# Ledger of designs, part 2: VH-VL binders against Vacuolar protein-sorting-associated protein 25 (vps25)

Target 1, 194 residues: Vacuolar protein-sorting-associated protein 25 (vps25), of Dictyostelium discoideum (Social amoeba) (q55gd9)
Amino acid sequence: MSNQVFQFPPYYHKEPFFTIQPILNTRKKQFQMWQDLILQYCRYYKIYELDINESIKSNSVLFNNEKINRKLSREALKSIIDDIIENGFAEWVDKEKEKEKEKDKDNNNNNRVLIMWRKPDEWASLIYKWVADCGLLNTVLTVWEIQNGDDSKKQEFHQLNTTILMKSLKVLEKQSKCQTFSQDENVGVKFFSI

## First folded at step 4 (VH-VL; framework fv_pimurutamab)

Design c7 (from p6 with light chain S31D)
Fold by ESMFold2-Fast, scan of step 4:
Structure c7 (fold): chain C 194 residues (1-194), chain A 121 residues (1-121), chain B 107 residues (1-107)
Amino acid sequence: as target 1 above (194 residues)
Amino acid sequence: EVQLVESGGGLVQPGGSLRLSCAASGFTVSSNYVHWVRQAPGKGLEWLGVIYSGGSTDYGNEFTSRFTISRDNAKNSLYLQMNSLRAEDTAVYYCARDLYSGYDWEYFDYWGQGTMVTVSS
Amino acid sequence: EIVLTQSPATLSLSPGERATLSCRASQSVSDYIHWYQQKPGQAPRLLIKDASNRATGIPARFSGSGSGTDFTLTISSLEPEDFAVYYCQQYNNWPYTFGGGTKVEIK
């Protein structure tokens, strides 16, 4: 059994890292460093969603450094997350999905965030290559089989978040490389040769 | 005006121990981060560890069990305690300052001259 | 850990020539690369920080560029004092790692 833990980058142990920097160019670098840290930490532990309130309340090691007695404020973390969303590596989860409400974009909470260390385009490419390499083109797979099947155990997308996987399949659909369809409680997908 | 001076190097037998010193002038060690970096003869630089302004420490994975960094604020000096030394530990050992500020991060702006440690039987 | 590969291992050039030194990372390190100069028997000296920012007191002939995995240190016109070994270093991933160095020597 691996006893490996995430190795924090050296800048995680600098006191100024936990305080929003007043100089714009320094703050841009700081926010890029926070993005890199959050994405790599989430990739390491396969964390696809973060709850901001719970992370702060529980003193998550990602945002609370006991070694230097520094922690990121909730407001600072929200500013950093907003920047990551602007860069395309995260999305708020609490989006209204109803046709009528979606028009208004009402969202009461903005406390849960989907983390995408790989964007849907990149996941789409990895999944399609795996399907082709395994000779599974023109066969039907379920979303469950892609996520949990024996053939995908060695793939990075094994147990990939369902929302991210569906976004990735939509990318492939736009490229005419697959078609999804409903199958009881699961979604089926057929991948095509081009 | 910032200066770092290492001392304490020499010949030591395999399995032995040695303590290196790094004397700082022109800045206060308790207000900065100071790193230890080593360089084996004819080879490149290898980061060993750091002591933070608050006094806590971190080390590279290969060094955690055998090396300890400490400081004496009254003497404005750092120390590297080296235990269970091996032939592979033969190197010049440098201390280097990493400026603590709200505007600069993660670079070694001043280095000492280095002190040579030779581990052989 | 991140491996930094510097090439060439040795550059043999004459004063006045342009030197171009490469540093390639095994995975993306953003722009979190520093360059150091080391002369025989001396400690390293910081030249360039964060891929492209010249350190205090460093002559304008030294410049850095690159991002992600590919980085370059350029010396526009070599002076006699520039013949030394040059190292790149990354701080994107713990632990800090250095490249193997490029020796710039007189032809």
Scores: ipSAE 0.021, ipTM 0.550, lowest interface PAE 6.9, mean pLDDT 85

Design c8 (from p6 with light chain S28D)
Fold by ESMFold2-Fast, scan of step 4:
Structure c8 (fold): chain C 194 residues (1-194), chain A 121 residues (1-121), chain B 107 residues (1-107)
Amino acid sequence: as target 1 above (194 residues)
Amino acid sequence: EVQLVESGGGLVQPGGSLRLSCAASGFTVSSNYVHWVRQAPGKGLEWLGVIYSGGSTDYGNEFTSRFTISRDNAKNSLYLQMNSLRAEDTAVYYCARDLYSGYDWEYFDYWGQGTMVTVSS
Amino acid sequence: EIVLTQSPATLSLSPGERATLSCRASQDVSSYIHWYQQKPGQAPRLLIKDASNRATGIPARFSGSGSGTDFTLTISSLEPEDFAVYYCQQYNNWPYTFGGGTKVEIK
C-alpha cells in the first residue's frame, strides 16, 4: 500500500556532502547530516540492517547521487557509521553467531550494521505501553505475537527486527517490568504491572 | 566584486510566457549552485529551483512543469523560462548564489536586486 | 514540506530595546536553519547560518539559538538600521522553505 518515495534533504545534493571535509567543525556538521539522513531513510523504508559492501557495490541511492554524479566512498561511509555507533544509533552485527566455519579471505570483518532510529529504551517504552493499554499485563506473549500478531498490527514495532526487540525486552527486564523465557524454538515473555 | 543582476521582468498577460536573465560577475556560475527565489508583493520568500554546478536542475513541485532553469557558461548567465503564467506568479524574482568551496558550507550569500514580473488579468 | 511559523508577525520596539524573534518548525530540522534580514526595497541578506553562526560582517548584537523545532533570533539592542523583516529558512527537508517573516518596526 505504501507507494510513497523518500524525499532527500537539500544538502544531499551538495557535492561536498559526499567528500569527508578536512575542517573539524564542518566535518562534525557533515557527519550529523549523514546520521540524520541514514536514520530517516531507514525509518521510512523500515530498514534495520545495512550491508556496507552491498550498498556501495549496488550504488544504493542512499549513498549514490546520480543527479550530481557523486558517490560516498566505502571508507567515508565506514567513518560515518563508526560515528553513528559512537552516538548509540547503530552497532555492528555479530557474525560469530552464524556459521563461523565458512571463512572467506575477505578481511572486512564489519560489513553489516544494525540501524536503530529508535534506541532500545524507546522501543521498550512503546511496547510496555501497548501491553498495558491492551490489558495484557500478567499474561504470556510470544516474541512472534509482538512482532506479527493481529493486536500489534497498527503499532510501529510490528515486524520490528528481532535483535532490537530482544534488546528492548532486556531493558524492561532490568526494570522488573517483564521476564523472558525460552520454550523450545520460541521465546515467551510475561509483562508485570507495577 | 561578486554581483548578480536580474533582468527581463515586466507585464505579461495570463497564459503568457516570459524569460528572466541573471547575469553573474565576480564568480563562475558553473563552479557554484544558483537558485531562483520569488517574493509576491507584501509576502514572504518562496524557493523556485536551483541549477547545480554540473548543470542539472531541481524545482519545487509547483514549478516543475511551467518553469525551466538553464545557463550559458560562456556568458556566465542563468535564465528562468516561465510558461503558462498566472496572476499568482506576480512577484519580484531573485537569483541567489549558494557558494561551493569544499571547505565549509556556503548558503545564499549573494542575492541580485530582483526583477518584477506582473501577471495581469 | 516543512512549515516554518514565525512569531510575532510584527514586533514594535524602540531603538535600544531587545528583540526576540521565534521560528517554529512543523517537524525536527536539527540545527539546519538560516536567518535573513530584508530591508524595504532590498534583497534579503544572510544574517545567521546553522541556527547560531553569524555570517561575515554581521554585528555581535545579532545572535541565534535553538535546535529541533524551536529557534530564536535575538537582537540585543536595536539600532535604527535593524528595523526590517526577518525570515528563517530550513534546509533539512526538500524543498527549501522559508518562514512567513517577522517585521520589526519602530514603535
Scores: ipSAE 0.350, ipTM 0.718, lowest interface PAE 3.2, mean pLDDT 87

Design c9 (from p6 with light chain N53D)
Fold by ESMFold2-Fast, scan of step 4:
Structure c9 (fold): chain C 194 residues (1-194), chain A 121 residues (1-121), chain B 107 residues (1-107)
Amino acid sequence: as target 1 above (194 residues)
Amino acid sequence: EVQLVESGGGLVQPGGSLRLSCAASGFTVSSNYVHWVRQAPGKGLEWLGVIYSGGSTDYGNEFTSRFTISRDNAKNSLYLQMNSLRAEDTAVYYCARDLYSGYDWEYFDYWGQGTMVTVSS
Amino acid sequence: EIVLTQSPATLSLSPGERATLSCRASQSVSSYIHWYQQKPGQAPRLLIKDASDRATGIPARFSGSGSGTDFTLTISSLEPEDFAVYYCQQYNNWPYTFGGGTKVEIK
């Protein structure tokens, strides 16, 4: 009826949520809550990459709660992200080949993180089921068609991040359910009956 | 000892208004979150709304336009203003504390005894 | 909103018996479930927090377990004062929601 916005969980409004807790058991619960929140928020808005510095600088609502005047520090956020990576739901974005130069190196600036609220094997299962249900087995599809085609418009993986999609196709390849191949600027894929 | 005492309930005609009070002792309302929860006769619990440490409020979607939560820090008390009451608002209304400033992640750790609101005839 | 389904609706037992109460969530709520006890004419009382942590002053006969969508409250040996209605509540998703309750009554 009004603007559709993400509904924050109740624990988002507790002041201690925004300060790293010194007691180990409390901190474990806190970090699990932050993981759940970050993954749910990113899923809701289809955010596949977070820029940590930008999020903090812009006072993103994900990390800044104006109702209680609390916000997560950059150091706290980095600790939380490191934990999410250990749990397999995120990874640092590789800066390789940003179409430029050699080893000037952006040291210590791990600022962009890939967020995976569904792991690649879960996406793989959803994509394969869709291909089978639509009668597209043993035909050639492009990555672009899977992401942006009319046939996938109602699927959750429509406009899925390319890195995550490629990881998911690799899962299917290991199961002998598809084979990818390069053609021009596009990656083609053929899915097989099993 | 932490105590919450609700008052102000009674019989109200449909379309009427009523203001409930919740008096707190043993803790400071401005240093805690306090919620309103209701329970229709013979039914389960339904969360209504909350007032946060800074004075901001949130409500269940169905209550946003008819109900208002406020507090008086000097009297260490909460209020629930209820307008445009309907028969289905008949319930016992509880205030409940939510401890936020400690390491405990407890919701609704202390409840008042409730005050009965009947919307009829 | 998250729907919490409690079963059975009514559990008829005698003092000394074990009571097992279930709470199922319509989608995962992690471990963010609390359990409350309510006696007739009284306010609810917190029993178990975060699925398995017994609240202060709660006797050892009460225990909670579960994660994700399936949660259980167990009373190892019923005392007369334990005959009451029990509610589960989640705080993983806004708004807060409660289960429909399980009434533990004397056989």
Scores: ipSAE 0.384, ipTM 0.721, lowest interface PAE 2.8, mean pLDDT 87

Design hB (from p6 with heavy chain S101T)
Fold by ESMFold2-Fast, scan of step 4:
Structure hB (fold): chain C 194 residues (1-194), chain A 121 residues (1-121), chain B 107 residues (1-107)
Amino acid sequence: as target 1 above (194 residues)
Amino acid sequence: EVQLVESGGGLVQPGGSLRLSCAASGFTVSSNYVHWVRQAPGKGLEWLGVIYSGGSTDYGNEFTSRFTISRDNAKNSLYLQMNSLRAEDTAVYYCARDLYTGYDWEYFDYWGQGTMVTVSS
Amino acid sequence: EIVLTQSPATLSLSPGERATLSCRASQSVSSYIHWYQQKPGQAPRLLIKDASNRATGIPARFSGSGSGTDFTLTISSLEPEDFAVYYCQQYNNWPYTFGGGTKVEIK
């Protein structure tokens, strides 16, 4: 593998990794390994949402290992994703994309998942520190400026998924460290020194 | 009962080639992953490559063009073909088993005794 | 590649003393660290798997702990046969990497 391609961990090449293990302690380790792999892969390529059906249909390298001729089943992947959600690193996307999700409603609408290799509270801390360090406390910023502005280009949250960013701002709001408000199509936010 | 025995090491000139063997007993190589690991005199361990149960292989980046791992299932043995050898390839070469037991994930649970390769003029 | 830094490089101790060996990863490897023991002139031997689980046949005086980037191997009371070099190894990231080793030698 080249330097520009995600390098899969060694356990990705073990045949039992792709079959749900029947012994609880082995399955617990297997699911932790799948979580680590999915989060590392998504972080490497800046993937914030996964479509389970599309990933399986396209034989995504994340879930299909051609070297050992093993592929994760859709049901196995769903079980793994449910575990990741329980651990707080993912959640099912809101059912807002109406027509596509309604086509699948008789066979489970939960096919698109938000991936959070950093939890919202961690992003919240990074964003607040940046605002304070740049002397932007008590000024109004837009969500767009936080995501795409020149001042944030060196920050890990540059081009952060909007849903994750809004969750992170909500964490800061509950700490009384910011207040969000709507201004037409732009969401504004003012950060406070508390 | 599980045993790995390396052989084929010796003195070789820079630019030369050498083929190492690893004979397994007490388990079936085609049902396990087997790795090659080397250790230069007075230095630490360095992973070289693996052959998977299905026969496909992977190598560390610095080894991919000069080293080839192969297997003979009938002889229950592995081989490491080493080409274009350099002084820095001087090391003890070990083969090591990588086993999944159904309860735990294990890497390198059994090692051979090693075979010494010396590359010098 | 993940760099594993073992410290100290050498521990000089007497039989009966406690040995504590450190392994630090350049980035998180979760708990996916194994420890190996290598006696002079011998092949390495698997000692601890997955940070804290003793391998089959390994005496209770050996224990491992840690997660993320910081791992320790502890030998509660050194026996003469424990004077050896100890290596940590990670399997979280490709390629497999080993630490530089800690030599436990007689004082």
Scores: ipSAE 0.144, ipTM 0.646, lowest interface PAE 4.4, mean pLDDT 87

Design hB2 (from hB with heavy chain S31D)
Fold by ESMFold2-Fast, scan of step 4:
Structure hB2 (fold): chain C 194 residues (1-194), chain A 121 residues (1-121), chain B 107 residues (1-107)
Amino acid sequence: as target 1 above (194 residues)
Amino acid sequence: EVQLVESGGGLVQPGGSLRLSCAASGFTVSDNYVHWVRQAPGKGLEWLGVIYSGGSTDYGNEFTSRFTISRDNAKNSLYLQMNSLRAEDTAVYYCARDLYTGYDWEYFDYWGQGTMVTVSS
Amino acid sequence: EIVLTQSPATLSLSPGERATLSCRASQSVSSYIHWYQQKPGQAPRLLIKDASNRATGIPARFSGSGSGTDFTLTISSLEPEDFAVYYCQQYNNWPYTFGGGTKVEIK
């Protein structure tokens, strides 16, 4: 399976896909198709973060189609990413601005984006089901064990991005299904029977 | 009026070759995408391949080595070169238009009448 | 590749009756399904695009619905010209794939 490559959808090979459409309803469908493609591609290769400048500079196959000699402009890609963020499937990775908590929404310096093909709610459900199915309710697990342990090796969330995992555990906490706490150098979590 | 007319079908021996033609009128093939789709007798539709507006091509994985799509812009026509034919290639072969512009997602909006290829000894 | 399973294989109905045709995808195809009608001896004709949008010239009795993996084509009241084979097709994943078809025939 090591030589498998992602199979692009048919619309990836249509020239208008790479040009932002002027008609609003057409552009909405175009942006939905770009979202679907980006999320499917990232899921296939387990890519949790995209570097916009590096993707454009390297002519990443995700945004550059050599077969039809078309590529997405940086401006078009940023517009698409903004739409994906609005839909809840992505977030800018800007740790310094997050710490400042400034009310500045016009951030044209953003370059790295967190990609969430599954929203935290969906990951939360998968993780909780696994904990219950493995008889691990009411025991203490570490975030490291969930990500890298032998028991999770066959789960889709094995090696899940830490930021996404923590968001998912917060969803479970709000449902009273777990509690997180500091444990040595790692974050611990105890899952509860409901 | 948009029309696609296939021709060149017939009886071919296993291992043989055949070239199908698709003549377009009412639109320019180089301004659109044109697909080949086949249908075995009494069976469903199977996508074969496409030629893009720019002239590049793609094929279903099972067709890549034996089938080649080309076009002649001066004749406003497409061709499907079929090599190393097998009994299971027996089918009606259609060409179908796929619109280039406006994100009107009507793939295969116009089809030809089809041409029958029979691969038999 | 995405496998599209159409059911039933055959619907035997009378004119005036409602026809409901199913198309199920082996994995999510969003809403990226088209429906085609094929009459005996003829090429397919585009009927419904993107799960629910009637193609130009298609009568109002034809409607489509669904998203993800489950799609339905409905003919509210069959006319004599509607007895045909109907195919669903997806374009979410490469390659394009079609369902096996549902034949709507006179009872």
Scores: ipSAE 0.347, ipTM 0.715, lowest interface PAE 3.3, mean pLDDT 87

Design hB9 (from hB with light chain N53D)
Fold by ESMFold2-Fast, scan of step 4:
Parts: sequence; C-alpha cells; structure tokens
Structure hB9 (fold): chain C 194 residues (1-194), chain A 121 residues (1-121), chain B 107 residues (1-107)
Amino acid sequence: as target 1 above (194 residues)
Amino acid sequence: EVQLVESGGGLVQPGGSLRLSCAASGFTVSSNYVHWVRQAPGKGLEWLGVIYSGGSTDYGNEFTSRFTISRDNAKNSLYLQMNSLRAEDTAVYYCARDLYTGYDWEYFDYWGQGTMVTVSS
Amino acid sequence: EIVLTQSPATLSLSPGERATLSCRASQSVSSYIHWYQQKPGQAPRLLIKDASDRATGIPARFSGSGSGTDFTLTISSLEPEDFAVYYCQQYNNWPYTFGGGTKVEIK
C-alpha cells in the first residue's frame, strides 16, 4: 500500500462542477457533491482545518483541476462551505471571525474552517466504545493520552483535532458517560459505565 | 439527431495495433466529454477512458500504456489508438457521450452502435 | 475500485409480471448510480439516472430506488420489449464501474 493518493470522483473532471449552477435544484445537488468530495478528501489525508485563502492562492488540487483547466472561485467555495456548515459538518474557526467592536469589515474575514467528516456525536461513540473495550471505565485519562497514547494508536481518533475531541467529550458529558476536569496543566476525563 | 458512429474494428493479430474512429453528429465533441467503453463477448461493460472538453484524457489503470484517446475538432471525431493488442482485448468498443447540460452529471446519454475488435492468430 | 454486485444474474419471467433487480456496492456510493438497458446486438440505453430519475423517453413502469450500498430497479409490469440485460453503474468513486448485469428473459 505505498504511494497511495486520493482518487477523485469522475464528477470532479466536469467543467460545470467548478461553476455555481444557476438553477436551485441543480445547485443543491452540486453543493452535496462538493460536500462529499471535501469531506472524503479531508478524511483521507486527516485534514481537520482548511485555510481558504491559502488553498485558492496555492491552487490546491482539491479546488483546482489542471486536467480541465478549471478552478473554484473563492466566492463559490465560501458558498459551498456555508452550506456544509449548515449541514453540521464544518464550522468557522473563532479567531478568523472578527469580534464586532471596530470599523466595519467587508465580510471577507471567514478564512479558516474546521472540517468534521465525522460529527462530534459519532466520535463520542467511537471513543466511549474504545474506553469500555480497553477496560478503562472508572479510570482517569488525559486528553493527551486519548490523542497520542500507545493504546489509541490503532484508533481512527488517534491525533484527532483537539477542538473536535473536546466537542465529542461534551456530547458524552450530556449523556452522563464522562466528566472532564482540570488535572495539572492538562484536561482529565473519567468515563462511567452508565 | 444526436449520433455517434464507431468504425475501424476488425481482426488483428496479437501484438498488433488498430485505430478506431468515433464520428459525432448533432453535438460538438469539444463541448462535451466522450468516453470509450468496451464489452467482451458475453461479458459486462468495462470503462476504458475519457477525453474531456478541454482535450485532456484519463484512462483505466489497465489501459494507460497501450491505449490513447485523441480528438479532431475540425472533423468532430474521436479516435482510440490501440497498441500491443492481446486476445483479452477482443470486445465490442463503444463511444458514449457524457452530457454537460447543467442539470445532471456522469451519465452516458448517447452511445454509438459499437465496433467489433477481434484479436487472434 | 468499487465493486457492484447485481442479483440475480438471470430473471426468467412472463410478460405482465413485476421484475425487481438489485445492485449492491462494496462501499457507499451515496445516490450516484445509473441504470442502463441493453438488448442483444444493441448499444446500452440510459434508463434511470441518480438512483431514481427516469431518463427522457423512459416509460413510467421503470423506477429506481435506493441509496448508500443497496439499489433496486423495478419494472412494474413487463412488456415484450423489456426482455434485455440491465446494468448498474456508479460514479461516486474513480474509476467508473459497472455491475455484472442482470438478464431478464422470457420464461
């Protein structure tokens, strides 16, 4: 399995895929296809954040197809990302959203986006099952151990983005399946049999 | 009114070469994607490759070194150059249009009648 | 590559009967499946696009359904002209792949 590369779906090679379609029903289908592609690509390479301006400027293969000489505009990509956010698979990173206290900005500040090809509730289920299967219920684990420990090396959530991991732990807290707390300079978590 | 007509099939010896033609009418090949699909006798359909509206091509992994798709915009025609032919390449070869209307994606709405290539000694 | 498994390989039915054809993908292809009909000595003809949308000129007796890995083509009441081989095709993953086909033949 050496030299593996992401295989783009055939619709990635069609010119109208890179142009926002004027008919609403066609555009809805186009946006679903873009969502599927972005999420599959990010899952394949373990990409949890995209920098929109850098992706466009560097002609990222995800948004620029050299074979057909077509690329997605920044405005088109922003519209697609907004749709993915509404569907619950992404969110803008807080520090890229200006707090409104200064002179009005041009609505051009949303640039970094968190990509969640699994939603926090799905990650929560995977993490809880792993804790139970490893006999770690009613013990204290650190967030670092879940992300980087030897016991999690074979798990899909190994090296999971911290923001997504914390969202997933909050899902479990709402279910009374864990409790988070500060331990030294790190976050600790205890999982329950409930 | 939209038609695709394949030609150039026939009997060739193993190791030989053959060039198939696909003549289009009722649409412009340079404004659409056109695919080659083959079917061995009594078997299913197998996708071979595509030429995009801009002239770039892609192929299935088994075909990249032996098969080349090209286009002549003035003649509104496609070609499939086949080299180093094997008995396993015996098949009916179809060209098929992949329509770009802005309404749908990735379907073959018009096919040619096919041309038979037989590779035997 | 995505493998599409069509079942049964052959359906022997009489005119007027309902035909139900299955296409299963080795992994999820969302709704990105098309169905084609091929009569002996003829090129394939597009029947259903995107799992459930009838192509232009296709009679209402043909319908498609399914998503993810399981897809079905249904012919509500077979006409003599419907006895043919049917293929599913996916376009979710590169390369394009076709199923092995289901032959609908006269009993």
Scores: ipSAE 0.012, ipTM 0.530, lowest interface PAE 9.0, mean pLDDT 85

Design hC10 (from hC with light chain N92D)
Fold by ESMFold2-Fast, scan of step 4:
Structure hC10 (fold): chain C 194 residues (1-194), chain A 121 residues (1-121), chain B 107 residues (1-107)
Amino acid sequence: as target 1 above (194 residues)
Amino acid sequence: EVQLVESGGGLVQPGGSLRLSCAASGFTVSSNYVHWVRQAPGKGLEWLGVIYSGGSTDYGNEFTSRFTISRDNAKNSLYLQMNSLRAEDTAVYYCARDLYTGSTWEYFDYWGQGTMVTVSS
Amino acid sequence: EIVLTQSPATLSLSPGERATLSCRASQSVSSYIHWYQQKPGQAPRLLIKDASNRATGIPARFSGSGSGTDFTLTISSLEPEDFAVYYCQQYDNWPYTFGGGTKVEIK
């Protein structure tokens, strides 16, 4: 039972933080601050996906500061999310066929965003180190065991979002450090020593 | 125990280049802002630049064209690439942590010991 | 950029005396001022954070106060180890800026 709550940085209580700045250099710094805030908040509560419309409608504390009576507009939030995506820390949640059927880049009906406070490369390194440290190289593990097994309970990637985990395994696969395959009803993976 | 250790300083000729390293232990550089600050002999502190948790960088106005900050997350280390060095770049170079917890952005709570760069013929 | 002006540049005092150091900002920085102590040949050490909060391990004789544009670092009774250069720094806006420093020296 944790009574801990996320502590917002001082800049979260400055009115200009909630208004997209007109000067490019100032806006660039503002967007970096929003990225850091969103990523740290999501890391703190282990939030891997954000529903933009729900966050706005519920007046989520992440985007609505009642102490200064300021909130981020949906358009501002979308611009910030697009910047975070460009930086590699987020992706719109897309179904395979849906992303190609979107009519215009300017008229996307995207609402759910995958948040990656660690990029797949970083998760890949953490997972590989854990596999090596536990003497599990050259053995078969399932994705389920990596996420939910007793051996991973103390690891930050325990209960890691499946999409992020699969992206991380693909990074290792490109480095010839693992191979994924179908194993009965589960995805299996075998990790190799270099 | 949080530690920052700078290395790579030395004597360099005007117009030359140097790459400084800052090795971090006790925390993860990708989860924090880390800054470079320099101090010329007998002078005050001068902020040079920062690498943010997300990997973006910002520099003081006088440093943007000649200096580049980067990091290697796997090695938990930062680098400062210095090009076209001039006599006025002679200084002790420090790396310093700005704690990124979501609740503090306020202070350089840990500093390295510094590494001396001397630009002279 | 926000300019921080520290005064006096040099403060000559004897052990046991009270030291009062000033840091003035060119525009409001709310409470986002930190103080550092630097001894010859050493890296700076964080002393006071967020205008008034002592850093871990800092003796009670050090205190900070102020808000907006005017900030003060006070050493209630100087010890021999307190003779050093003191710098203020702001985080309110980029770029991060330091004051020019106040040297506290033995009279």
Scores: ipSAE 0.007, ipTM 0.440, lowest interface PAE 13.0, mean pLDDT 84

Design hC3 (from hC with heavy chain G55D)
Fold by ESMFold2-Fast, scan of step 4:
Structure hC3 (fold): chain C 194 residues (1-194), chain A 121 residues (1-121), chain B 107 residues (1-107)
Amino acid sequence: as target 1 above (194 residues)
Amino acid sequence: EVQLVESGGGLVQPGGSLRLSCAASGFTVSSNYVHWVRQAPGKGLEWLGVIYSGDSTDYGNEFTSRFTISRDNAKNSLYLQMNSLRAEDTAVYYCARDLYTGSTWEYFDYWGQGTMVTVSS
Amino acid sequence: EIVLTQSPATLSLSPGERATLSCRASQSVSSYIHWYQQKPGQAPRLLIKDASNRATGIPARFSGSGSGTDFTLTISSLEPEDFAVYYCQQYNNWPYTFGGGTKVEIK
């Protein structure tokens, strides 16, 4: 039997990778490498949200390299995440949602981050193509069916994070390719042919 | 002046073992990563494995059980222990330095001249 | 593993001519490609780092370009010492992989 384990790039095993570099051009390269690693890792394991505090506390393999005895500091990780957000591949989760999930007396601001290895416009294109290919245009689907239904089981967006999915549907709405409507906890969506 | 010098190559029969050495000068092996790369006659380059600062190692999947990388910091030298050798292991074996200089990422910036291993019955 | 495909396998050119060497990756490697030169009986020598940055001591006639899956090494005007085999290498994904090489030979 083979394990399906993420394979880290070679630069992950260099000690300077885990220390914020003082030279601007070197730091820009370092931050791009961290972005690539974080996005690839999250894509591999279908991780849509990271808890920075928990990742550091648990010595997550993503940020702690036991082979070289180096780990990324919380401050360094936050700097890297801020850069990823500026590049459009992440955003901070609402503070109210954080308080509901994790009641931490020592909790700081900006502890949970939404990770988007595909931007909402890419997901929008994949979802619309699937709806068209399955002959589901001009029918009503629920958000739940898109995420958890049998018809989407083989699609990359199966079990896609709800926030990212809603952002993706908003992209399609701006293109007049769908309309969302909701009552209570259920969100319906109708996709249109162009 | 940075130099890497491989030695220990030669003729060995299938199933045999051989230990290669890589002597470093002009830098300290304990402060750098050193890789082994091989090249079969008339073929391209193939990465074999690396040793990190903490003496931890990584190998290409096909080499993990047969090959072992180690170092002796006092002698500023690296070793490649090769076991259960096969005809397809015939190659020139290079050691190469992998350095991050703080201003640039520099992989395989210095190479040894290689040592030839021939596995033949 | 990431497969790097170099083309052409052989370039037959005269001194003073321009050489253009291609390296294509089976999936995106961002800009994380290095180029090496190898002369017969010698170890490889680093030429270009991170797709486009010349290594220390490398003449200006050597240049690299590309991103994603398509990369190019250009020698603007071949000198006699430039006839060698050239390899691309990626470090975006473990394990490190090299292309099959392009031999630049005298016509």
Scores: ipSAE 0.036, ipTM 0.589, lowest interface PAE 6.0, mean pLDDT 86

